# VH-VL binders against Ras and Rab interactor 2 (RIN2), part 24

Target 1, 92 residues: Ras and Rab interactor 2 (RIN2), of Homo sapiens (Human) (q8wyp3r787to878)
Amino acid sequence: FQNYLRVAFQEVNSGCTGKTLLVRPYITTEDVCQICAEKFKVGDPEEYSLFLFVDETWQQLAEDTYPQKIKAELHSRPQPHIFHFVYKRIKN
Below, E stands for the ipSAE of ESMFold2; O stands for the ipSAE of OpenDDE; V2 stands for 0.75 times the mean of E and O plus 0.25 times the DockQ between their complexes.

## First folded at step 19 (VH-VL; framework fv_romlusevimab)

Design v1 (from r5 with light chain S92T; at its last fold request DockQ between E and O 0.90; V2 from the best seeds 0.79)
Fold by ESMFold2, look of step 19:
Structure v1 (fold): chain C 92 residues (1-92), chain A 122 residues (1-122), chain B 108 residues (1-108)
Amino acid sequence: as target 1 above (92 residues)
Amino acid sequence: QVQLVQSGSELKKPGASVKVSCKASGYTFYDYYMNWVRQAPGQGLEWMGWINTYYGNPTYAQGFTGRFVFSLDTSVSTASLQISSLKAEDTAVYYCARSRFYIGSGSYFDYWGQGTTVTVSS
Amino acid sequence: SYVLTQPPSVSVAPGKTARITCGGNNIGRKHVHWYQQKPGQAPVLVIYYDSDRPSGIPERFSGSNSGNTATLTISGVEAGDEADYYCQVWDTSSDHVVFGGGTKLTVL
């Protein structure tokens, strides 16, 4: 469902938590990060970003990208590409 | 090993047509869009557009929506660029370059063909 | 019609650091990719996603991107680094690729 975006939150001390966000089709990565900072209650949101894990690689998403478009592109193929959107610290 | 091999150079008269081919090997052809990039003599790189190698639908950059046609022969993992009604200003090196099909995450070109020189002169 | 601006040329003494800039409005909200092109050759990807290095590219190549400027940095410059360098983004508003005009690096 294109109005939903599943995002995992990765913390060093508490493991991983996932939430499904209700979002507009053209929500930017920047806006998703704002929602995630609020929903996951991070105190230092400038140290976090949204990442895409796909094809066994991690990619930090630029602020002006559209996660729903990326999701639609990945779902456009019959061969499954396992992917995850992850809100996590930019450095570890 | 990923390889993009382009057809040989072409010398053409104004008004003729040319077809540049790009044969891909060493990867799953449908997982990458094929892009075309033009470089006129002494000039920079100019993106012409791409073709979706799974569905076959092209996207053309502005300025390339007329005489330029992208096509595929998926049976031999080959993308082609056809230029009709050639003009002197079409004289350039034409490159194919691949990008991942999920372009919304930040499209970049990790492998390029060697380039095909098209020269248009009277 | 997103525009990337590069200086036409940069000269650097051997062993010193070259810095090649790529200017664009709010380019720090985008990812920037960099290509090296030697005379008569196809471009080669040297940096992607602002600062990531593909396999086979020496560690002396690095990149940064913030505000309105992305920078390709080549430390310990060698004669073999003489080339044209292009920055590139994906313009999300038009779904088009944009290249900078290119920068000729001269080692002298």
Scores: ipSAE 0.619, ipTM 0.911, lowest interface PAE 1.7, mean pLDDT 91
Fold by OpenDDE, fold request of step 26:
Structure v1 (fold): chain C 92 residues (1-92), chain A 122 residues (1-122), chain B 108 residues (1-108)
Amino acid sequence: as target 1 above (92 residues)
Amino acid sequence: QVQLVQSGSELKKPGASVKVSCKASGYTFYDYYMNWVRQAPGQGLEWMGWINTYYGNPTYAQGFTGRFVFSLDTSVSTASLQISSLKAEDTAVYYCARSRFYIGSGSYFDYWGQGTTVTVSS
Amino acid sequence: SYVLTQPPSVSVAPGKTARITCGGNNIGRKHVHWYQQKPGQAPVLVIYYDSDRPSGIPERFSGSNSGNTATLTISGVEAGDEADYYCQVWDTSSDHVVFGGGTKLTVL
């Protein structure tokens, strides 16, 4: 696994800003969220989560998942799959 | 439409071998892993493992190593399960089921084969 | 090994609400999927990622997951809902798919 993770920060009714995080291969989604909260200066991190956008679908990642593993898996197929990790607010 | 069509019922004697096939259609075969799930009579679902449909590397769940072999025939979008040295305890319905290849996101099975009954009896 | 615990059976009257639980240590940190299996048939995915519903599955089916318990809720239970229901997770630590023991839903 690569030691960087590209995460987009999406705010309500606004565009996305990207940031490249230097993370360990088996960092959890929970820990990535903590890093994102700090990097993007989010005041209410409990309202945010890490999402995977792939194949035109959104998926909230569970806390115990490994985003770096997911990234590696998505890069493993011959046909490219466009994907994004997005740190955004959880819908009520 | 996505379809997984499995081979027919099998009746075998102990010590014999059986090969169950699962033909996929309606989607790109290598974009999903193929899983195998066992269900003994009156029992619950038991995950046996999966096979990477592009690279062909199998992963076996604990308890399903040795006598169980996953294989592919990509030319016909078919996954196969071979069980050797059959035992009475292998009597069960065997299902193939597809899952996303990016399993790290949390694997689930959106389409299943109809199941193949394998009966091992003297 | 990660273990999922389901009640062996649940009984409900027609029109009532059935709740099938799936217990697991910190299961709320995982995504839970649910399958319906009628006698002599293959399992059918009814809920994925805790609460998402596949196309063709009635809105009567819903799911939730928090803490140590995931729940499949079936409102307005019909006779046709009588089946076995299985919860399932992906265990990242062992790299294994794990099924619950299944719950027999009986419609009285």
Scores: ipSAE 0.892, ipTM 0.958, lowest interface PAE 0.5, mean pLDDT 95
ESMFold2 (binder alone), look of step 19: mean pLDDT 93; pTM 0.953
OpenDDE, look of step 19: ipSAE 0.646; ipTM 0.920
ESMFold2, look of step 21: ipSAE 0.505; ipTM 0.884
ESMFold2 (binder alone), look of step 21: mean pLDDT 93; pTM 0.954
OpenDDE, look of step 21: ipSAE 0.507; ipTM 0.900
ESMFold2, fold request of step 26: ipSAE 0.598, 0.568, 0.601; ipTM 0.905, 0.900, 0.906
ESMFold2 (binder alone), fold request of step 26: mean pLDDT 93, 93, 93; pTM 0.954, 0.953, 0.955
OpenDDE, fold request of step 26: ipSAE 0.889, 0.886; ipTM 0.958, 0.957

Design v2 (from u5 with heavy chain S107T; at its last look DockQ between E and O 0.77; V2 from the best seeds 0.00; counts 0 for: pae O 2.3 > 2)
Fold by ESMFold2, look of step 19:
Structure v2 (fold): chain C 92 residues (1-92), chain A 122 residues (1-122), chain B 108 residues (1-108)
Amino acid sequence: as target 1 above (92 residues)
Amino acid sequence: QVQLVQSGSELKKPGASVKVSCKASGYTFYDYYMNWVRQAPGQGLEWMGWINTYYGNPTYAQGFTGRFVFSLDTSVSTASLQISSLKAEDTAVYYCARSRFYPGSGTYFDYWGQGTTVTVSS
Amino acid sequence: SYVLTQPPSVSVAPGKTARITCGGNNIGRKHVYWYQQKPGQAPVLVIYYDSDRPSGIPERFSGSNSGNTATLTISGVEAGDEADYYCQVWDTSSDHVVFGGGTKLTVL
């Protein structure tokens, strides 16, 4: 199975970019944040976290959550939910 | 206005059955799981499990896999808890509470029913 | 079977600050939710995502979560704050909801 996670990077100085990550099915949010810090080349990774944007709301994801499971649960309904995983600063 | 309205309190004898209903209004019923929480007299909150309101499949917490049955009537946005072979230790307040079908950052309960007291007395 | 530990009771003088703790192994890796339950009433959500307040919850209610301890802080405690307070997490490994044992806050 292909295990892709699309993550947008939001930065006040450079706008938004995105990358598709190839990750294991049970990768934790903590591990995704580590990958994102390297891929997006942030100098202060402790100031960033992975967020879920869904239903017009933001949720900072806790470190022990599983983004691939969250994605699967959002896709479990016939009507699509629009959602994004976003790596961004805490306290924007 | 989101509301969860539960059926009235019940007085039962050991060995009987009871069905507690929870009628939801003011939101899209299938967007939220329905959870059941027990509170025995003088005790804390105890999660009993949830039911997926879109597909109807229940999940029971450890200790609630036998005499406890969750069900739905989606035509009237109602979840139900049935307890069979009632025992004295089933005496408690039973709450329904909703959580989103996708946990996101974690499962939590933003709205609760008023509670239904079930008293099992010989 | 993830366990949350709360002190059974906390007493605080009116106008002072109450701190109610919720202990759990690596609880700082989880989000913590707090509920207030007044006598004869259903629980009410007062803190979600560790530190966010639902609409209608006063700013004197605050929360924090790090390491092995989450804390509900109520500043300027009033008699109307007397209640039982429960912490709650989602245990992602078991897909179970876990409540703490509850803390009775007494304003004296």
Scores: ipSAE 0.564, ipTM 0.897, lowest interface PAE 2.0, mean pLDDT 91
Fold by OpenDDE, look of step 19:
Structure v2 (fold): chain C 92 residues (1-92), chain A 122 residues (1-122), chain B 108 residues (1-108)
Amino acid sequence: as target 1 above (92 residues)
Amino acid sequence: QVQLVQSGSELKKPGASVKVSCKASGYTFYDYYMNWVRQAPGQGLEWMGWINTYYGNPTYAQGFTGRFVFSLDTSVSTASLQISSLKAEDTAVYYCARSRFYPGSGTYFDYWGQGTTVTVSS
Amino acid sequence: SYVLTQPPSVSVAPGKTARITCGGNNIGRKHVYWYQQKPGQAPVLVIYYDSDRPSGIPERFSGSNSGNTATLTISGVEAGDEADYYCQVWDTSSDHVVFGGGTKLTVL
């Protein structure tokens, strides 16, 4: 796995910004969320989670999942997939 | 309309082999894993493993290695489960079920086959 | 191996609310999925991602997940709800799908 992960931060008032995170291959979604909270200066990280947007669908990643593994799997597919990891608020 | 249609019931003797098929339609076959789930009479659901429908790589759950073989015929969007050296304890309903192609992102089964009853009896 | 624990049976009177629990170590860190299985039929997905309902599933069905317990709640239980219910997770540590033992819901 590559040691980078691109994550977009979606905020209602400021739009969407992206950062490239240097992460280990088996970093968990929970850990990525912590990194995102720090880098995007989120004050209430409990209300945020990491989402995968792919094939026109949103998926909230569980805390114990591996975003790098997901990324690698998507890249291994025969057809290119446009996907995004998005750090955003959890729906009520 | 997504459909998974499995082959008919099987009655086998101990030591024989059986092959259960699962034909998929109504969606892109290689966009989903095909899973196999066993359910012994009066028992719960037991995940046997899955097969990558593009690469053909099977993953077997613990307890389902050796006598169990997953295979594909992609030309007809069909997944198959072969059980060799059948035992009485293999008597069960076997289901195929598709799941999202994202390992570790929360796999679940949104469509199931109707099930195939395999009875192993002397 | 990751283990999901369900009560073997739950009984409820018609019109009342049934709650089926699924216990697992830190299950709140996972997404839980629920299936309904009626006699002689294949399982049907009724809840995914802890609390989302597939199309065609009545609003009477709801799900929650936190801590060590996930719960399937069926309000206004009907006779047709009598079935076996299974919780399920994906265990990332073992790369295995794990089912609960199932709960037989009886409508009295």
Scores: ipSAE 0.274, ipTM 0.862, lowest interface PAE 2.3, mean pLDDT 93
ESMFold2 (binder alone), look of step 19: mean pLDDT 95; pTM 0.964

Design v3 (from u5 with heavy chain P103I; at its last look DockQ between E and O 0.75; V2 from the best seeds 0.64)
Fold by OpenDDE, look of step 19:
Structure v3 (fold): chain C 92 residues (1-92), chain A 122 residues (1-122), chain B 108 residues (1-108)
Amino acid sequence: as target 1 above (92 residues)
Amino acid sequence: QVQLVQSGSELKKPGASVKVSCKASGYTFYDYYMNWVRQAPGQGLEWMGWINTYYGNPTYAQGFTGRFVFSLDTSVSTASLQISSLKAEDTAVYYCARSRFYIGSGSYFDYWGQGTTVTVSS
Amino acid sequence: SYVLTQPPSVSVAPGKTARITCGGNNIGRKHVYWYQQKPGQAPVLVIYYDSDRPSGIPERFSGSNSGNTATLTISGVEAGDEADYYCQVWDTSSDHVVFGGGTKLTVL
């Protein structure tokens, strides 16, 4: 696994910004969310989560998943797929 | 439309082998895992494992190693489950089910085969 | 190994609300999926990502997940809802898919 994870921050009325996080291969989604909350200066992190956008679909990642593992699997597919990890508000 | 069509019912004697097939259509076969789920009569669903449909790499759940073999024929988008040295306790309905190619939050079964009944009786 | 616990059976009168629980250690940290299985049929996904409904699943079906319990709620229960319901998760530690024991919903 690579030691970096690109995460986009999506916020209403502020557009989307991205950061490259240096993370260990088996960092959990929960930990990634904590890092994102700090880096993007989110005041209410409990309302945010890490999402995977792939194949025109959004998927919220559970706290105990491994984004880096998901990333590695996506990269291992026979054909490239455009995907994004996005830190954004959880749907109401 | 996504479809998983399994082979027909099987009646086998103890010690024999059986091969259940699952033909996929309506989607890109190698973009999803194929899972196998067993359900003994009157019992619950039991995950047997999955196979990576691109690499052909199988992962077997606890209790399903040895006599159980997952295989692929990618040319016809077909996954197969082979059970050798059949026992009476192998009597069950066996389902194939599609799941996301990556494991994690997307690891659910959105489409299922109709099931294949395997009966092991002397 | 990770274990999901469901009540063996739940009974409900027509028109009432049925609640089927799925217990698991810190299950709220996972995503829970629910399946409906009628006699002689394959399971059908009715809830994914804790609370999302696949196309074709009535709004009567809803899901929640927090703490150690996930719940499938079926409002306005109909006779056709009588079935077995299974919760399911993916266990990161073992890299295994785990099903609950299933709950038989009886419509009285």
Scores: ipSAE 0.592, ipTM 0.911, lowest interface PAE 1.0, mean pLDDT 93
Fold by ESMFold2, look of step 19:
Structure v3 (fold): chain C 92 residues (1-92), chain A 122 residues (1-122), chain B 108 residues (1-108)
Amino acid sequence: as target 1 above (92 residues)
Amino acid sequence: QVQLVQSGSELKKPGASVKVSCKASGYTFYDYYMNWVRQAPGQGLEWMGWINTYYGNPTYAQGFTGRFVFSLDTSVSTASLQISSLKAEDTAVYYCARSRFYIGSGSYFDYWGQGTTVTVSS
Amino acid sequence: SYVLTQPPSVSVAPGKTARITCGGNNIGRKHVYWYQQKPGQAPVLVIYYDSDRPSGIPERFSGSNSGNTATLTISGVEAGDEADYYCQVWDTSSDHVVFGGGTKLTVL
């Protein structure tokens, strides 16, 4: 059984693309950002972070949070909440 | 309009019990955990814990695992705090406050009840 | 457990800038939330996600968070800003909410 996290990459000067990451269940947001910087070939990783889009609202995820826990919480309800993890510029 | 309306203030003797209610309106009740926060006279805010409004399971902060019980009546969008064996040190304002149920991204309280003063005196 | 440290009080002259600090080990890896509480009232959220303002909070309230210190900054302070201010984090290791001890802001 594999552990996956779908992450979209958003860049102002390009379209949106996505990758499914193979990650351990307790990966931190900080570690996801490191993987995303490599996978999306970002030259200035300090300008990016992982964001959660849910309820028509963006929130930047703090470094010590756990995206897989967030995913499990959002899936725990009878009406599925549509959400996206998005790697994008902090000021964008 | 999101609103949390708490029950009226209480005067109690040591050894009695009290139940503070918090009636929610203006939002989908199970989308938010209900938190309880205590503030003793002249003191700061102290998180007591929360209750998961969908599953009904409580989580209590350190120091609140005994005489304090969180409960729900989801049919009327109401959370309650019961304090048994009241002591003088339980004299405080008790607030309810909501947070999103997906707490893994961080928990914060965008709406608070007006507070309920519980006074325990001989 | 995780501890947040605030100065007990801060005094500033009207029209000047108040800075209220919230110290915590590696607090920059967390989101910080700030609440204003006026006497006899419930707390009100004034900053979330370190630096965002809820609707109705004036732009002169701002926040920052890095390293071991988060700061609430209130520019152009007014007498109506006199209140207690609390910082708060969510501690992911314990799944507990942690409040700072509070800071009384006096405008004089």
Scores: ipSAE 0.616, ipTM 0.906, lowest interface PAE 1.7, mean pLDDT 91
ESMFold2 (binder alone), look of step 19: mean pLDDT 94; pTM 0.958

Design v4 (from u5 with light chain K30R; at its last look DockQ between E and O 0.05; V2 from the best seeds 0.00; counts 0 for: pae O 9.3 > 2, placed apart)
Fold by ESMFold2, look of step 19:
Structure v4 (fold): chain C 92 residues (1-92), chain A 122 residues (1-122), chain B 108 residues (1-108)
Amino acid sequence: as target 1 above (92 residues)
Amino acid sequence: QVQLVQSGSELKKPGASVKVSCKASGYTFYDYYMNWVRQAPGQGLEWMGWINTYYGNPTYAQGFTGRFVFSLDTSVSTASLQISSLKAEDTAVYYCARSRFYPGSGSYFDYWGQGTTVTVSS
Amino acid sequence: SYVLTQPPSVSVAPGKTARITCGGNNIGRRHVYWYQQKPGQAPVLVIYYDSDRPSGIPERFSGSNSGNTATLTISGVEAGDEADYYCQVWDTSSDHVVFGGGTKLTVL
């Protein structure tokens, strides 16, 4: 639902894990990154960002974007696009 | 392979109407919004808005909500811009350009039409 | 109504580095896109997501974005790089595309 956001954590030494976050519809990417830093217990949060994987490509999400709005846009088509929100290191 | 081919240049009198077409090929038409961008002579780029190519609903930038109408013919992968009650200030090059249908992660234009010059003069 | 500010012109000698700025309030929190437009031609995307190059754009084109300034950098400038350059953002608060006013790059 619009109050939930699934985010995968990708890290070199631990593989991928995921958490479902309870969030408000207008949470920003900046705020999601803050929650992820706490939930995934990263020590160097400035080295991480939220990424979108869609259309076989990665894109770093800018701080002023709204992941729930992006999710709604991707779900607006009858055929679902496969996409993932991934909290991972910048430029890896 | 992706192509946006626009209709030819137009010379019009004030008060007339014009319809600029943009035919898309080489990609899945409804996966991209079609945008319209205006450039007056010697001036910069001005976003006019877009049309959702799947649902057909337009969004107009401020200043383009009156005389400007976006439309589709999805059977031939064509978007159109109609300008009614033409004014001299409508003299410009009009571009179509595509953007992904999920603008929330950023809207940008990877392919553009060649442009259509509309000239409005007595 | 988000505003992007570019210098009207930049001049650079052949083989040197051109830097074209795009100013905006907290622009570093957004993604910036850059377009090259040669006379009589449509714009061409040269940088997206602040620093990524589309296929076919030479690596001497690069971008950066932090604070209140994004910068397009063209190293080893050639005569063929003479063009107008536009920065662009997507304004999430208004759901509008915003272009900068453009910068004319002159190679001399």
Scores: ipSAE 0.682, ipTM 0.919, lowest interface PAE 1.2, mean pLDDT 92
Fold by OpenDDE, look of step 19:
Structure v4 (fold): chain C 92 residues (1-92), chain A 122 residues (1-122), chain B 108 residues (1-108)
Amino acid sequence: as target 1 above (92 residues)
Amino acid sequence: QVQLVQSGSELKKPGASVKVSCKASGYTFYDYYMNWVRQAPGQGLEWMGWINTYYGNPTYAQGFTGRFVFSLDTSVSTASLQISSLKAEDTAVYYCARSRFYPGSGSYFDYWGQGTTVTVSS
Amino acid sequence: SYVLTQPPSVSVAPGKTARITCGGNNIGRRHVYWYQQKPGQAPVLVIYYDSDRPSGIPERFSGSNSGNTATLTISGVEAGDEADYYCQVWDTSSDHVVFGGGTKLTVL
């Protein structure tokens, strides 16, 4: 089975665009990052990571995490949460 | 608000076919799988399978292959279940229900249609 | 195929606590979901991820899951709680959604 993951690409000079990724169930953050690098044509993927924006906070996701699981968990909360997965540069 | 609205009750004769529709609204149609669940009179819930609303690929549960066909009309956010060569044993309430499937989380049905009664009688 | 086993019926007096079990091999390693179905109505999700309650579901409803048994607990049972309750899991090996046989809860 495959599922969907909405990922926003945030670039400092070009703004923010988004894509809906078709991903396999057990895709890791690392895998998602690779997909993002390809689809957004990122030249330096090493400088980018997948971030979760939720509750007004940014969280950099570790490579071995599962974005789909995270999404499920957030959707499962009794209280609705607005969240975004964002592919953007890692800040120093 | 999320809504799944199914077509009305059907009365069919054996050998006929029926098509039950499920119109979704209030959410992004392709973000969820659409499931079909059968419930024979006085019996429990039986998962028939689901359809990937993006690709249109159906997955049928054991026992629901052949005469059962899941389809989509994405232009109107509608999923359909067609049953051909109807038998008396197909008499049941058929539900559509949306679900998510995520790693380590499984699948569950947070919204259901109101159900469609299909009666097969001579 | 994975099988979920529920007692066919459970009876409870008003105000008492009802416990509906759902048995399955190593079910504690799976997420269990519970649905309430009243006569003539569609099922309603009452517990997800073993113990979480959807918005609108009273706190009287709780869930647990460990070992080979998941349990739906309804405290302070009311007449309105009379319904059929179904447990459900996803079976990865068979790629199937599996429902329990259902339990009819009767409020005496």
Scores: ipSAE 0.007, ipTM 0.690, lowest interface PAE 9.3, mean pLDDT 90
ESMFold2 (binder alone), look of step 19: mean pLDDT 94; pTM 0.958

